# Designs tried in a protein design chat: VHH binders against DExH-box ATP-dependent RNA helicase DExH16, mitochondrial (SUV3). Part 1

All scores and structures are predictions.

Target 1, 187 residues: DExH-box ATP-dependent RNA helicase DExH16, mitochondrial (SUV3), of Arabidopsis thaliana (Mouse-ear cress) (q9smx1r213to399)
Amino acid sequence: LVEDILKVTGDDVEVHTYERLSPLVPLKVPVSSVSSIKTGDCLVTFSRKDIYAYKKTIERAGKHLCSVVYGSLPPETRTAQATRFNDETNDFDVLVASDAIGMGLNLNISRIIFSTLQKYDGSETRDLTVSEIKQIAGRAGRFQSKFPIGEVTCLHKEDLPLLHSSLKSPSPILERAGLFPTFDLLS
Structure headers, positions and changes below count from the first letter of each chain, unless a header shows other numbers; antibody chains aren't numbered by Kabat.
F, E and O are the ipSAE of ESMFold2-Fast, ESMFold2 and OpenDDE, as the mean of both directions, binder to target and target to binder. V2 is 0.75 times the mean of E and O plus 0.25 times the DockQ between their complexes.
[cut] stands for letters that were removed.
Atom coordinates printed by the task and the answers are left out, and those that the model quotes come from them; centres of patches stay.

## First folded at step 1 (VHH)

Design a1 (framework vhh_etentamig_d1)
Fold by ESMFold2-Fast, scan of step 1:
Structure a1 (fold): chain B 187 residues (1-187), chain A 124 residues (1-124)
Amino acid sequence: as target 1 above (187 residues)
Amino acid sequence: EVQLLESGGGLVQPGGSLRLSCAASGFTFSSYAMSWVRQAPGKGPEWVSGISGSGGSTYYADSVKGRFTISRDNSKNTLYLQMNSLRAEDTAVYYCAKDSYDWEYSGDEYFDYRGQGTLVTVSS
């Protein structure tokens, strides 16, 4: 299968490889404030304390209710939270979550917003790996959902270069694995 | 290892029908979502239809909805595409594609393998 970069829209340049049916668009601008959170957003952070703090801050504005997903939630609770977020008939239209969303949970995410690109690993705070960033960002956009085009950005402008460079990095070598979304390089 | 072999393509009149088959081997067929992707002359690839590993969920591009039916027989490791009411615009090479994940379990929707393709020509 040859790598084929396809144009998605006429208004904005979006490219994807043949391996991904749902395009992924890295945004050039940050979501500088939680007040700019919109329906279909997933705010990614790496501690339970921060998850609930962001949930409270977003809900306080009165426009959205947040479902939460993180690794130490019981599996049935994670499924219930995901189902509630995906259900368009309720007001739970924003997700605040950890990297647990990268581990096989069905979620109708429109835009992933990294609150940070660092996490505490039990001994120190470190940058996320390229693989971690790609796994999380790849959850934006769902094939044939109301969000067929996924977007990814950061809450803080300072994190955008690492996000963009990580998404441009070569895909991990996997036996018979598809390529992660790639982007057109300057000639 | 992983192998996908399409068959059933050919020349058909507008309004006619064709049934495509894809024989899969080298992986646990029922554990993966499968898709049909087509590429028309001079155009990029277009996703046509998808089916979950169990066969419980099916999905279609708007251009083929109501005319095409995707199905699978997990006991035979075979994927099918029944194409009815064919139009000249359906002329393309049709590819069988294996998803990286089962849509029922992971939600990731990108392919980790594709077949060699089978040509469908709709013309008088």
Scores: ipSAE 0.000, ipTM 0.125, lowest interface PAE 17.0, mean pLDDT 77

Design a10 (framework vhh_sonelokimab_d1)
Fold by ESMFold2-Fast, scan of step 1:
Structure a10 (fold): chain B 187 residues (1-187), chain A 125 residues (1-125)
Amino acid sequence: as target 1 above (187 residues)
Amino acid sequence: DVQLVESGGGLVQPGGSLRLSCAASGFTFDDYAVGWFRQAPGKEREFIGAISWSGGSTYYAVSEKGRFTISRDNSKNTLYLQMNSLRPEDTAVYYCAADSLEYGYFTSEDEYNYWGQGTLVTVSS
């Protein structure tokens, strides 16, 4: 048995307006090719195998080095990868990552590029939910950072309609994982 | 021609110990994080643990920590799994695995590109 202590409601509750302080700009054009990846990009995919495949392909062109973030990396490794990506004094200027970028990491992402809008959820391959798309896309840009305006697009043109319709959905956007509001339990 | 070759398997009594080896060839072993997996008859392949490319970090499935130790010798292109306090439920084919992973580890078999053929460990009286 779990015992909860009910607090008297009289204190102000943090109200999230679900508006970003930094603009998020959905792009009308896809990236189309990993050869068009640029500094500050985060390429999002949902298989660790695909993460390393994209990393290898991007790095082979000789223009960028990639940091990686995915859920099964140890916390210290995820933090080290994030720190390396954010550091402007090194050549690791692209991130290839899963939805784990939503896991309370500080990431200076300029543009999020979805390689796909489908993932395997342990039972089937399915479309990402509106909430998943918004949570991931919401990591682009950061108020009072080098990238105050975030961009979001897809690798493939065919995915743009689902991306755009999801971002226009009335469902709320959480700003960053670290900004998650605290709410009372309902009685 | 990438090859991983496991050895050291065999029959051991409960409470016993075994040391498995994985000899790597055909690639730059020092650039890869490598791991151990096992598969019992009729079951899915299960992650045991992994070691970083430098040997500076090791990662274990929670259920295996304290009984199993992973190490590597980059000068010999060899990965090791030291197994202590073996139980009948440890009976499985043990595989070493590698891919182009530079940092961290994978816990899913789908994320490893190179696999050995396996070595059978039987824990029985």
Scores: ipSAE 0.000, ipTM 0.140, lowest interface PAE 13.7, mean pLDDT 77

Design a11 (framework vhh_7ubx_2)
Fold by ESMFold2-Fast, scan of step 1:
Formats: sequence, structure tokens, C-alpha cells
Structure a11 (fold): chain B 187 residues (1-187), chain A 123 residues (1-123)
Amino acid sequence: as target 1 above (187 residues)
Amino acid sequence: QVQLVESGGGLVQPGGSLRLSCAASGFTFSDYAMTWVRQAPGKGPEWIATISSGGSTMRDDSTKGRFTISRDNAKNTLYLQMTSLKPEDTALYYCTRGEYLDWSESTGDFDYRGPGTQVTVSS
């Protein structure tokens, strides 16, 4: 099926290492529809309303069930959601989450998909910073896990230039840490 | 129309037990995860337990093995068995369709929840 073909990695990709044990691969093609959502995907968005809206949309396609993670969930609930997402024996094989995935959770994420590269910061809607993008993207793939190679892309093609330029940009933490794996990319 | 109706609440002494039920109609019950949530007056909703369409359960650590969520798909009914009840368990208990309360910021309310059943734990 055409939908199954769309699940494959993009036609031209670059292997990008941030001095980490496993590679992070920025994809050159977007995930434009729920038909391209696959096992191990984490769809990143920045409001609880959008998290549940995407969860419903993905689940209505009938191929996947979604666990959710966001900052205001109780710690025990976040841990339970993470454990269920990581468990290969159930159909909860997709995660819909905020930037809370960066803090203290073990998550077997194969591919991070940014639904947007903008967030409301309490005063205005702004672009995510290079550091925010790198911290979230760095959650894709884990050495000696189910997904040792991480992929990152956007839901919308219009966001790909900002994603790619951000991943290529130096950060103060990455530059200072040149002798060790970067702290920006540690979970 | 999706309808959820909770029952089984009441006054119980500390250390007692109650079994809550939630009767579902207007949708294919077996296709959906179902959740129990409680809310004390003046407090926000607190997630208690979820059961998946396949029967897998998740529960809040604060219940510490005292609460068991289950379902009977033939009867379109969700259950919460509560044991060793404490005064802090006093709340209005809701069932909801899906893993969590479907909270809308615009309305300040939940889609596809029941009216709740009151549990009061007091001597």
C-alpha cells in the first residue's frame, strides 16, 4: 500500500552525530499525514489540547494507540505512560508529547516529529530556540535500546528549514563540552 | 449519544470497601480505553486508573494496591473496586471515555464523562 511506502525513511538523509554513542538522522522529507505515523514515533506539540487532538486523529486511523506525556501530568502517570509506550507486547506504540519528554523518562523513541516549531511563551508565539530543538530531537534513538538510531523531522514541510538549520547550529553547551558527549543531548 | 452513568457510591467507614460501576451507552464500549477520575470540592480532578480496550491497567501510586479497575464488555460496564478506604478518598468519582479526562480549556469541562458518584469516607 502507498501508506506503507510512506512509512520508510526519506529518500536522501544525512547521518548526523553530536558526539553521542548513537546517530541522529535529520530527515529531508516531512511526515505529512497520519498514514506515515509508525511504531516508535513521538509526535511533539506544545499544548494539552493539541496532544489529545493528535492522539484522537492517530487512533482513529486504526493502526496505532498513543501514550501521552506532558509536564502537568502527575509523575506516576508520566512513568506509567512511558512504561506502556516502551512495552512491545501492546499496541500503544506511538507517543504524543510535549517537551516534557526531555526530563527523567526512559523512552524508546525511534523518530521525533515536530508538529510545529513555535510555542506560546506566556507573552507571544515565538520560534523554538536552537537549544530547545536540540534537546527534544536528542531524545530520538538510544544506544543499546530497541531503536539505536534516531530520526527527526517535521509534520509540515515549511518547518524543515528551521529544523535543519537549528541542528547544524552550534550551542554554547555543545562548544564548551567538545571533549565529552554534549550535555544538550543527554536525557 | 455517548452516555456514562456512575453508581455505587455512598457513606462508608474508614477501612471499608465500595464497588463503583459505570454503565456506558452510545458507542462500542470494547473499542475504548476507560478511566476513573475523582474530584474533591475546590480541588482539580485527580486521575485514579485507566483500563485499555485490551484489558491492560494503569493506576495511580497513591491508591497503593487498594483500588482495582476492571471491565465487562458484554455488559458495557466499567468497575472500580475500592478497599481499605481512607478519609482522603472522599470525592466525587467520574468515569470517562478514553485514557484521561478530555479537558477543554474553552469550556472548562470534560467531554464524555458521567455526572459522578459521591464517595464519603467518615466515621
Scores: ipSAE 0.005, ipTM 0.185, lowest interface PAE 11.0, mean pLDDT 76

Design a12 (framework vhh_rezetamig_d1)
Fold by ESMFold2-Fast, scan of step 1:
Structure a12 (fold): chain B 187 residues (1-187), chain A 125 residues (1-125)
Amino acid sequence: as target 1 above (187 residues)
Amino acid sequence: QLQLQESGPGLVKPSETLSLTCTVSGGSISSSSYYWGWIRQPPGKGLEWIGHIYYSGSTYYNPSLENRVTISVDTSKNQFSLKLSSVTAADTAVYYCARDLEYSDFYGEDAFDIRGQGTLVTVSS
């Protein structure tokens, strides 16, 4: 897979082209229950309330401990949580996180599970954009790591069609409002 | 218009508990739309989220601080409070109380739509 990312800053236009070395596999089945969470999973949600609620529910089963990552955590805390999740010698083998997993972190995620495909954006609850879905899903799998093949699915069956259609669609990327859109191409 | 105001001692001794109260005026803390929280800024560092509370008493804490932090709410007084135990010099900071959206994950300054003016707490002997 080849992804073009266009960033426009001031008078500069910078085009980044990345080859995705690790396959990304959209799953046909939902997870359906947090009891089916497994080592290497990242459960994605979009409020701190839901992050801590899922952490508590997953940990109550006694099989996993969860690291957490979200934007308002200090950078040092986010790095410490990521390091703990990546460390195979401890029981923190599940991540519960927001879209902040994209913020300069190396994460050994096997499977991304969207708990929802909607977020509150400060004024309204809306569907995630195709670009947001692709950016988050793209965190699954890492070349030459423990998880060279990434998987992506939803917690709820009803969200699968939007996930699958989004991964097949070109996504507009808007960098600097009003300049122009760019597109991610996933095949 | 909604206003938040921090109060509490400006000096705390090492190993003691830091206690702050936030008074909410111009609106009710008993709102299903908002969490009420604490953030701090140590000298020369960025903002650090401490935790937040829903008016029902449900609490959510920064994992780096969770073993030392208690946030409580008093809906009859329209107030919420912070207790931070076993303080050290690293806990010296300007402390802000703030209103946070229940359903939102904001970053940095965007994490809170209204905050107090801040109160400096110095930890020293």
Scores: ipSAE 0.000, ipTM 0.230, lowest interface PAE 11.5, mean pLDDT 79

Design a2 (framework vhh_nb_b201)
Fold by ESMFold2-Fast, scan of step 1:
Structure a2 (fold): chain B 187 residues (1-187), chain A 123 residues (1-123)
Amino acid sequence: as target 1 above (187 residues)
Amino acid sequence: QVQLQESGGGLVQAGGSLRLSCAASGFTFSDYAMGWYRQAPGKEREFVATIYSGGSTYYADSVKGRFTISRDNAKNTVYLQMNSLKPEDTAVYYCAAEPYDFWTGETDEYDYWGQGTQVTVSS
């Protein structure tokens, strides 16, 4: 079954040289609990309710404070939360966020942790697409930042196969050059 | 230290077969996805096939059903079995090592290419 999913047809592959910004490393182990949350982590979830629930749970452990980013926050508030997360002089060293982290914010994320690989799309709960997973995961790490190498994993081990297969799958990339994102061609 | 060495290229008649090999050294082979790319004179380098560290494969439409990629982790070698060759398959074929755990923002340190092997298919 899994082999059939990964045994794709070579139909729409165009390879382009990508701008070298920072590497992304998919981790082989899940986070499993809030006790494994660390400075620079971004926990990704897809409801406002879950964002605040995770914030409360992480902060209750007493090691970290969380900034939050989600789409319905006013732009000024999103920028303030991002600035607070990036500032190394305070205790707000973890981010709990939706896919809104892709909305033009400068974020010094070390590790993306997917709490789930499903979202409600206005009509049904569905799996994230390969493109959605890649866009979110691609926010980990930033060239010439505190975290030049990004990491990505899941909170639950059951989600790791879908994460890993998605990151290896060719996908149309509307916001980036090319369809095969795992390799830069050297001409 | 890192090296990829292709072999098995040559001249073959249309409808014939060739098997390319790529011997890898200097890195943990089993952690890498291995790929084949090709470049014909005056054309851009194009993707041919890849095999992921777990054994799953993906092929370009132009070669699907004719080419088979495989790997032997004990020998640090990736293979490309090329059947039903066409004049359009004439190119220099390159072996590439793609970091299994890398997706975005690659550097020269993490990208490994071989020197290439010439495949010429006569009509």
Scores: ipSAE 0.000, ipTM 0.103, lowest interface PAE 17.6, mean pLDDT 76

Design a3 (framework vhh_sonelokimab_d1)
Fold by ESMFold2-Fast, scan of step 1:
Structure a3 (fold): chain B 187 residues (1-187), chain A 126 residues (1-126)
Amino acid sequence: as target 1 above (187 residues)
Amino acid sequence: DVQLVESGGGLVQPGGSLRLSCAASGRTFSSYAVGWFRQAPGKEREFIGAISWSGGSTYYAVSEKGRFTISRDNSKNTLYLQMNSLRPEDTAVYYCAAGDLYTDSGEYWADEYDYWGQGTLVTVSS
């Protein structure tokens, strides 16, 4: 399979800050299979190859169509994909995305599913930081949307301990830019 | 099936401009998302850009650096690529492609496109 890169240079990015009033619920069970994907899910992964592979696999089941968001898409394209995902009148009811969803986009995500908690950072493959996990997970649920309560889990059960411990860690309270997520952990 | 035929290629000097056309026949062109790809000698096929079936959304690869513009005219069943400030590295066979997508936006990957033209050669040289 060939992956095409879509990028735009010289773009302005508006930083939008708002109060997050939606609770975030970490789930104790993994999804375990892409066949269990449902409306409002966002499957998070960290390569374009995996984004397209998951999109194809999910769509082949015939129940969902996937919008995609990743960092090298032009800002206008990311906004168009987000708008399509948010539109409840079409069949694009699942999002497959990278960490690009963590900043600047308003997305009606019901459940975040991490396919992995590792990424290639330009020099090595490493675990996601606590801050990265919180920023991505915090996109689940949106105040005054169809999904006012967000859920977060992993595709693989082995990743749940890192997810849960990260969400329990203190938030980076000194960061003043962008969206600041709120976490509500289930026992 | 839809048939796609590219035209407008040829020899152009560095800094020059070319407008490529892609004429569609068969099924209604306005039902398809369409895009442009190119392949230089000895290299893999490279995405240039795409436009949704309505013309409402456009997507470009960063390699264009704003030099290329994609447009379509559904009334003429034609896709266009306007290429400005051409460079020797733009020398390639240019292909148009069409895909039967469910919405006005597409993901714009090569394997998403079902129909391909035979290509038109663009040579940028003095």
Scores: ipSAE 0.000, ipTM 0.144, lowest interface PAE 13.8, mean pLDDT 75

Design a4 (framework vhh_8cml_1)
Fold by ESMFold2-Fast, scan of step 1:
Structure a4 (fold): chain B 187 residues (1-187), chain A 124 residues (1-124)
Amino acid sequence: as target 1 above (187 residues)
Amino acid sequence: EVQLVESGGGLVQPGGSLRLSCAASGFTFDDYAMGWFRQAPGQEREFVALISGSGGSTDYSDSAKGRFTISRDNAKNTVYLQMNSLKPEDTGVYFCAADTSYLFGEDTYEYDYWGQGTQVTVSS
């Protein structure tokens, strides 16, 4: 296969080693309380107000400091927040974030915790799509990182069935190449 | 075509040991969690053991804990079940399965690919 790639691209070949996403373990139990937040956790929510409210609540417990990531932060600020979260020498060991974590950031997330599986899209409050859930959940764990296996769960027990059913739903190979495992099916 | 082929079953006395193997082909083996299930005649398939794609995480049924060890060799596309201290209750057809859901689940519905099974009989 590498030899075939080199033949197609000719003299302007850039050789990449693609890093695959590590396995993802959906947990059967909810977190239930922000007091159970741990180092490497990312709490996912979908409003700036909720991001800062959760940050304040988690930090009040005195065990963790939170970095924040959401789409309307400037790119340099998102990168700085991600770098701080990844740095093991500081107390910023928890991330509170929106779906912006799926947007090209290197994040050493151990466990994704959805505070909700609904978002306001500018017109109505709706359920997250299967694709949105998988994209966010897939940020837990990284191949060849401190957290090679990721975990995902919800803050509320009632959200677990939708999380689990969404993660079971197959993704099209063309849209999810390298995000979830795919079988080479010969029929 | 995805293929899972079990081997290593047989007849063994109570207290004995067997090592089951499952040779996988047709998919990127190290991306998938692999499970072992068993089925006795007239019963539903029950969960035995699970191993993550990297081998870093394992899970066991209560009946298997302390007696069985699941392992994998990703270079050989093979998953193993080492069974020690076998009991007559362990008798059944043992199936290898690939978990496409990442739920580390004990539910047979979560597994899309199954082998044909290998018979394990524990009797004196």
Scores: ipSAE 0.000, ipTM 0.101, lowest interface PAE 18.1, mean pLDDT 77

Design a5 (framework vhh_7ubx_2)
Fold by ESMFold2-Fast, scan of step 1:
Structure a5 (fold): chain B 187 residues (1-187), chain A 122 residues (1-122)
Amino acid sequence: as target 1 above (187 residues)
Amino acid sequence: QVQLVESGGGLVQPGGSLRLSCAASGFTFSSYAMTWVRQAPGKGPEWIATIYSGGSTMRDDSTKGRFTISRDNAKNTLYLQMTSLKPEDTALYYCAKEGTLWYDEDSYFQYRGPGTQVTVSS
């Protein structure tokens, strides 16, 4: 599967083409509760308060331990958390994270679970954009990894329609009208 | 430019109290939310509390009965009052500047101090 993301800046266009080598399966059912969290799950949320709250709630059940990843963690700390999550010999088999999971980390995520599809962006609480949803969901599953098939769902049933519509929608980012670098306007 | 310096850590017995301070410079302290974060050995960072420019606070549920965040804008200083300390509270405690109320991740560690060590003896 191929998805093109276009960003037009200045007089140039930046083309980002992501070919998904592993299937991504949007689930039709929500997780229903944190008690249904499983090995390889990544619970996505958008504040540090919620990250640590979910970590504690999941760990209280005594079945899983959680690594955490968010943007302001130093790169070495993010790498250490990712390595711990990927290591099959320990009990840190669940990840609680923000959209920072897209920041160059190799993560063996089986299933992405959105706790919410809204975030505070510094001025208001708003719905995630289609692009944000696709980039986060696309982290589920890795070619030739422990989890070659990725799944994506929500914690809450009411969020499923937005998730499903977002994954189906094209999401070009158009900052300024422009021409593709290889586009021939005269044919 | 932004400088944060924590102090007030040390060795304390279980049930004891400590007050941490964070001296801020290089920015208009009263205009920004300020946060306390801790990191225990071998564990990831844990958010403790945030105080907004208007004085409102958000606190982690596991500590909010024992820890109080406050600020003195005239002194450019942030405080964390800790009571009923437990061995589990042993960590490096960091002061951090927030750019956006409670979600400015990028300013969270980029504009943090070197930390102050709190050790609660078992």
Scores: ipSAE 0.000, ipTM 0.095, lowest interface PAE 16.2, mean pLDDT 75

Design a6 (framework vhh_rezetamig_d1)
Fold by ESMFold2-Fast, scan of step 1:
Structure a6 (fold): chain B 187 residues (1-187), chain A 125 residues (1-125)
Amino acid sequence: as target 1 above (187 residues)
Amino acid sequence: QLQLQESGPGLVKPSETLSLTCTVSGGSISSSDYYWGWIRQPPGKGLEWIGHIYYSGSTYYNPSLENRVTISVDTSKNQFSLKLSSVTAADTAVYYCARETDYGEWFDEGAFDYRGQGTLVTVSS
């Protein structure tokens, strides 16, 4: 699907034309348990505690091993984790990740599962913006990839209305001019 | 006021184990909101994350260092410690202990809100 987003002038907001060649299917059902996690799933969460907790919980079921991606992993490690997830010859067939997957990584994700639609932004816990939800969900499926049709859902039923309304909303894509996080940002 | 303070030998011989302790004062390590971590800065280079521990004893290490690193916590003493084995000259650095938040992307979203003053560890024979 092709979506044209009108350019908005003012307040340093830039709107870009977005084209999605592969369908993105919002699911009407949540993931009910770790037994419903399948090859190609990416479970999205917004704290390191939850990333490693979900990894451990999913792996305890004995069916999958999880690669992890978040912004402050060393660049070589992020690339290795992504490559391992994409490689069909190993058992690392599930990804547990932050919103870092929305920017620049080549990932063969079949289904995005939001564990939550809220994150702590350094000052408060808030709902994800429509742009954040679309950017993350848009990583599911790609034309001429391993998964040509992307799916998106939530872990909790209560989050589905916000997910569905966000995906239906027209939204400008905000271009971030910032540098990606590095260990050099420690003060 | 929360304070973190590193302690341990400033000189370690190659092939030996580097051991550092972080003492936390003005707050409890037994907090569900935080991880307790180690970071280092080699001379003339950027900061490198080593690993962290949750007060329950759960540890997560930098994969490039994982085979040499052990982090432990003693909640009764309000301390956590780093052990880095088989050191070489490349391990010469200022070592910091830090309190880490468990929210968002590291560093971009206030990943370290308190840090010790740092302790220089030189690896030489």
Scores: ipSAE 0.000, ipTM 0.174, lowest interface PAE 12.5, mean pLDDT 78

Design a7 (framework vhh_nb_b201)
Fold by ESMFold2-Fast, scan of step 1:
Structure a7 (fold): chain B 187 residues (1-187), chain A 120 residues (1-120)
Amino acid sequence: as target 1 above (187 residues)
Amino acid sequence: QVQLQESGGGLVQAGGSLRLSCAASGSIFSDYAMGWYRQAPGKEREFVATITSGGSTYYADSVKGRFTISRDNAKNTVYLQMNSLKPEDTAVYYCAAVDYEWLGDSYDYWGQGTQVTVSS
């Protein structure tokens, strides 16, 4: 089109900073069981051991195959895993991942499920900060993707109050992949 | 390193059956996902079937309903039962393995291949 021809940026990467923000829906119910995992889910956990344990448990049920993302994977491997998860022509339709999903990857996540809201911080196990929760939850959904509405919940009912209070807390929302995540239903 | 050795290939007439076997060396076979790929002359290698460590199976559309993948963890062996063979199934069949840390859509270990020829 003529309009497309006139939009010559000269950049190596196309930047769409003006894309609309995707709404984020905090769910009132937990997932409760990995048997309730569905296409487009990202199960978030904070140890490599737990990532592979959840992958094994989910795949054993026979409905899904899981891609994995965590910080110590080589960058090319993280990109390959993200590409495989995003590809709709294969059975790798679930992601099991750490907070590394916040590291510049484009991921077509429908629902974020926190397996826990605590992580080991190098010296102790602690609650996730409000900023950490918002950064991770903000990976769910995005405008003009397969999942235009993102959902966020917990695996365990006991974690829902901390999730919901964190999403309601005032905090700057950080830009990811050219878009800012939004908490429209809680903000 | 894991070594994979295929067997059971050969010549068969259209409509016939063959059972391929793949023997894996190593005590961690039960944690591997196992797969079968094939490559016909002048064509790219294509996916046929996979079986996860938990026993879930996935098939290429071209073989669904005709091929069955299974595993025997006690024997460190994966099988491909091929029924209703067609001349288009003629290819070298490769066994593949990836450990539980599947880090891509490629397999880490490959066998040497076994020839399957289907005559009309």
Scores: ipSAE 0.000, ipTM 0.150, lowest interface PAE 13.5, mean pLDDT 77

Design a8 (framework vhh_etentamig_d1)
Fold by ESMFold2-Fast, scan of step 1:
Structure a8 (fold): chain B 187 residues (1-187), chain A 121 residues (1-121)
Amino acid sequence: as target 1 above (187 residues)
Amino acid sequence: EVQLLESGGGLVQPGGSLRLSCAASGFTFSDYYMSWVRQAPGKGPEWVSGISSSGSTIYYADSVKGRFTISRDNSKNTLYLQMNSLRAEDTAVYYCAKGEDYWDSYAFDYRGQGTLVTVSS
């Protein structure tokens, strides 16, 4: 986030560019239906009611089981759900989650699918900010994982313009969690 | 307008302590879950700790458990983070965030300017 980076330097104008180790590819087509959900997908929504509704709908198709992550889950529960999603030996191969996935979890997400680009902010329903979209989208793909290339799209075609314009914003995309100092990216 | 003003950061030696404060205005502070979030240089934001509206339910990231203590004073509209046994890896800008414990997700509605914590050897 440009605002966050500038805050670190106080009144100094200093812009840091944080580059991802893995490519992030915005898709030009929406998913359009939860029936098109596939292994490694994370469907992002912003209420627990919607999380469990999508989980139920996806699981009823009989092809996938869903782990869930949302902010009010205890950290231990969020970690357990993340571990279950990452484990290739079980059928929990889809994640239905809130913006909590942007916060310190290691997740083997192949494709982020925004069900909506609006959320309730405690007072009104509003569009997600560029920073919120980038934080969430930035969780797709992971360096040296089974999904080294991340994809991001929307469930509905009408949301694609906001997604694409947000990702093209000059604001930095955040570095991945777990990057070690032994990876010398500075030269 | 929701406003959050963080303070208490500074330069501290490894093993030292700092207490951060967040003064909240523009909303009914006592009705909302509150969080501390940090961003280290070159890294994404990391959720650190959260506290329910009443103060009865508290959560910590594994990286800070046993070292940091979150608290709140609803009569003063203030959130606190007591940081003990500080490590170089705790170097970050610390942000106070409004989160809703009645929401089905964390909504970081507004963050203040943040307060810089530098832990140097």
Scores: ipSAE 0.000, ipTM 0.133, lowest interface PAE 15.5, mean pLDDT 76

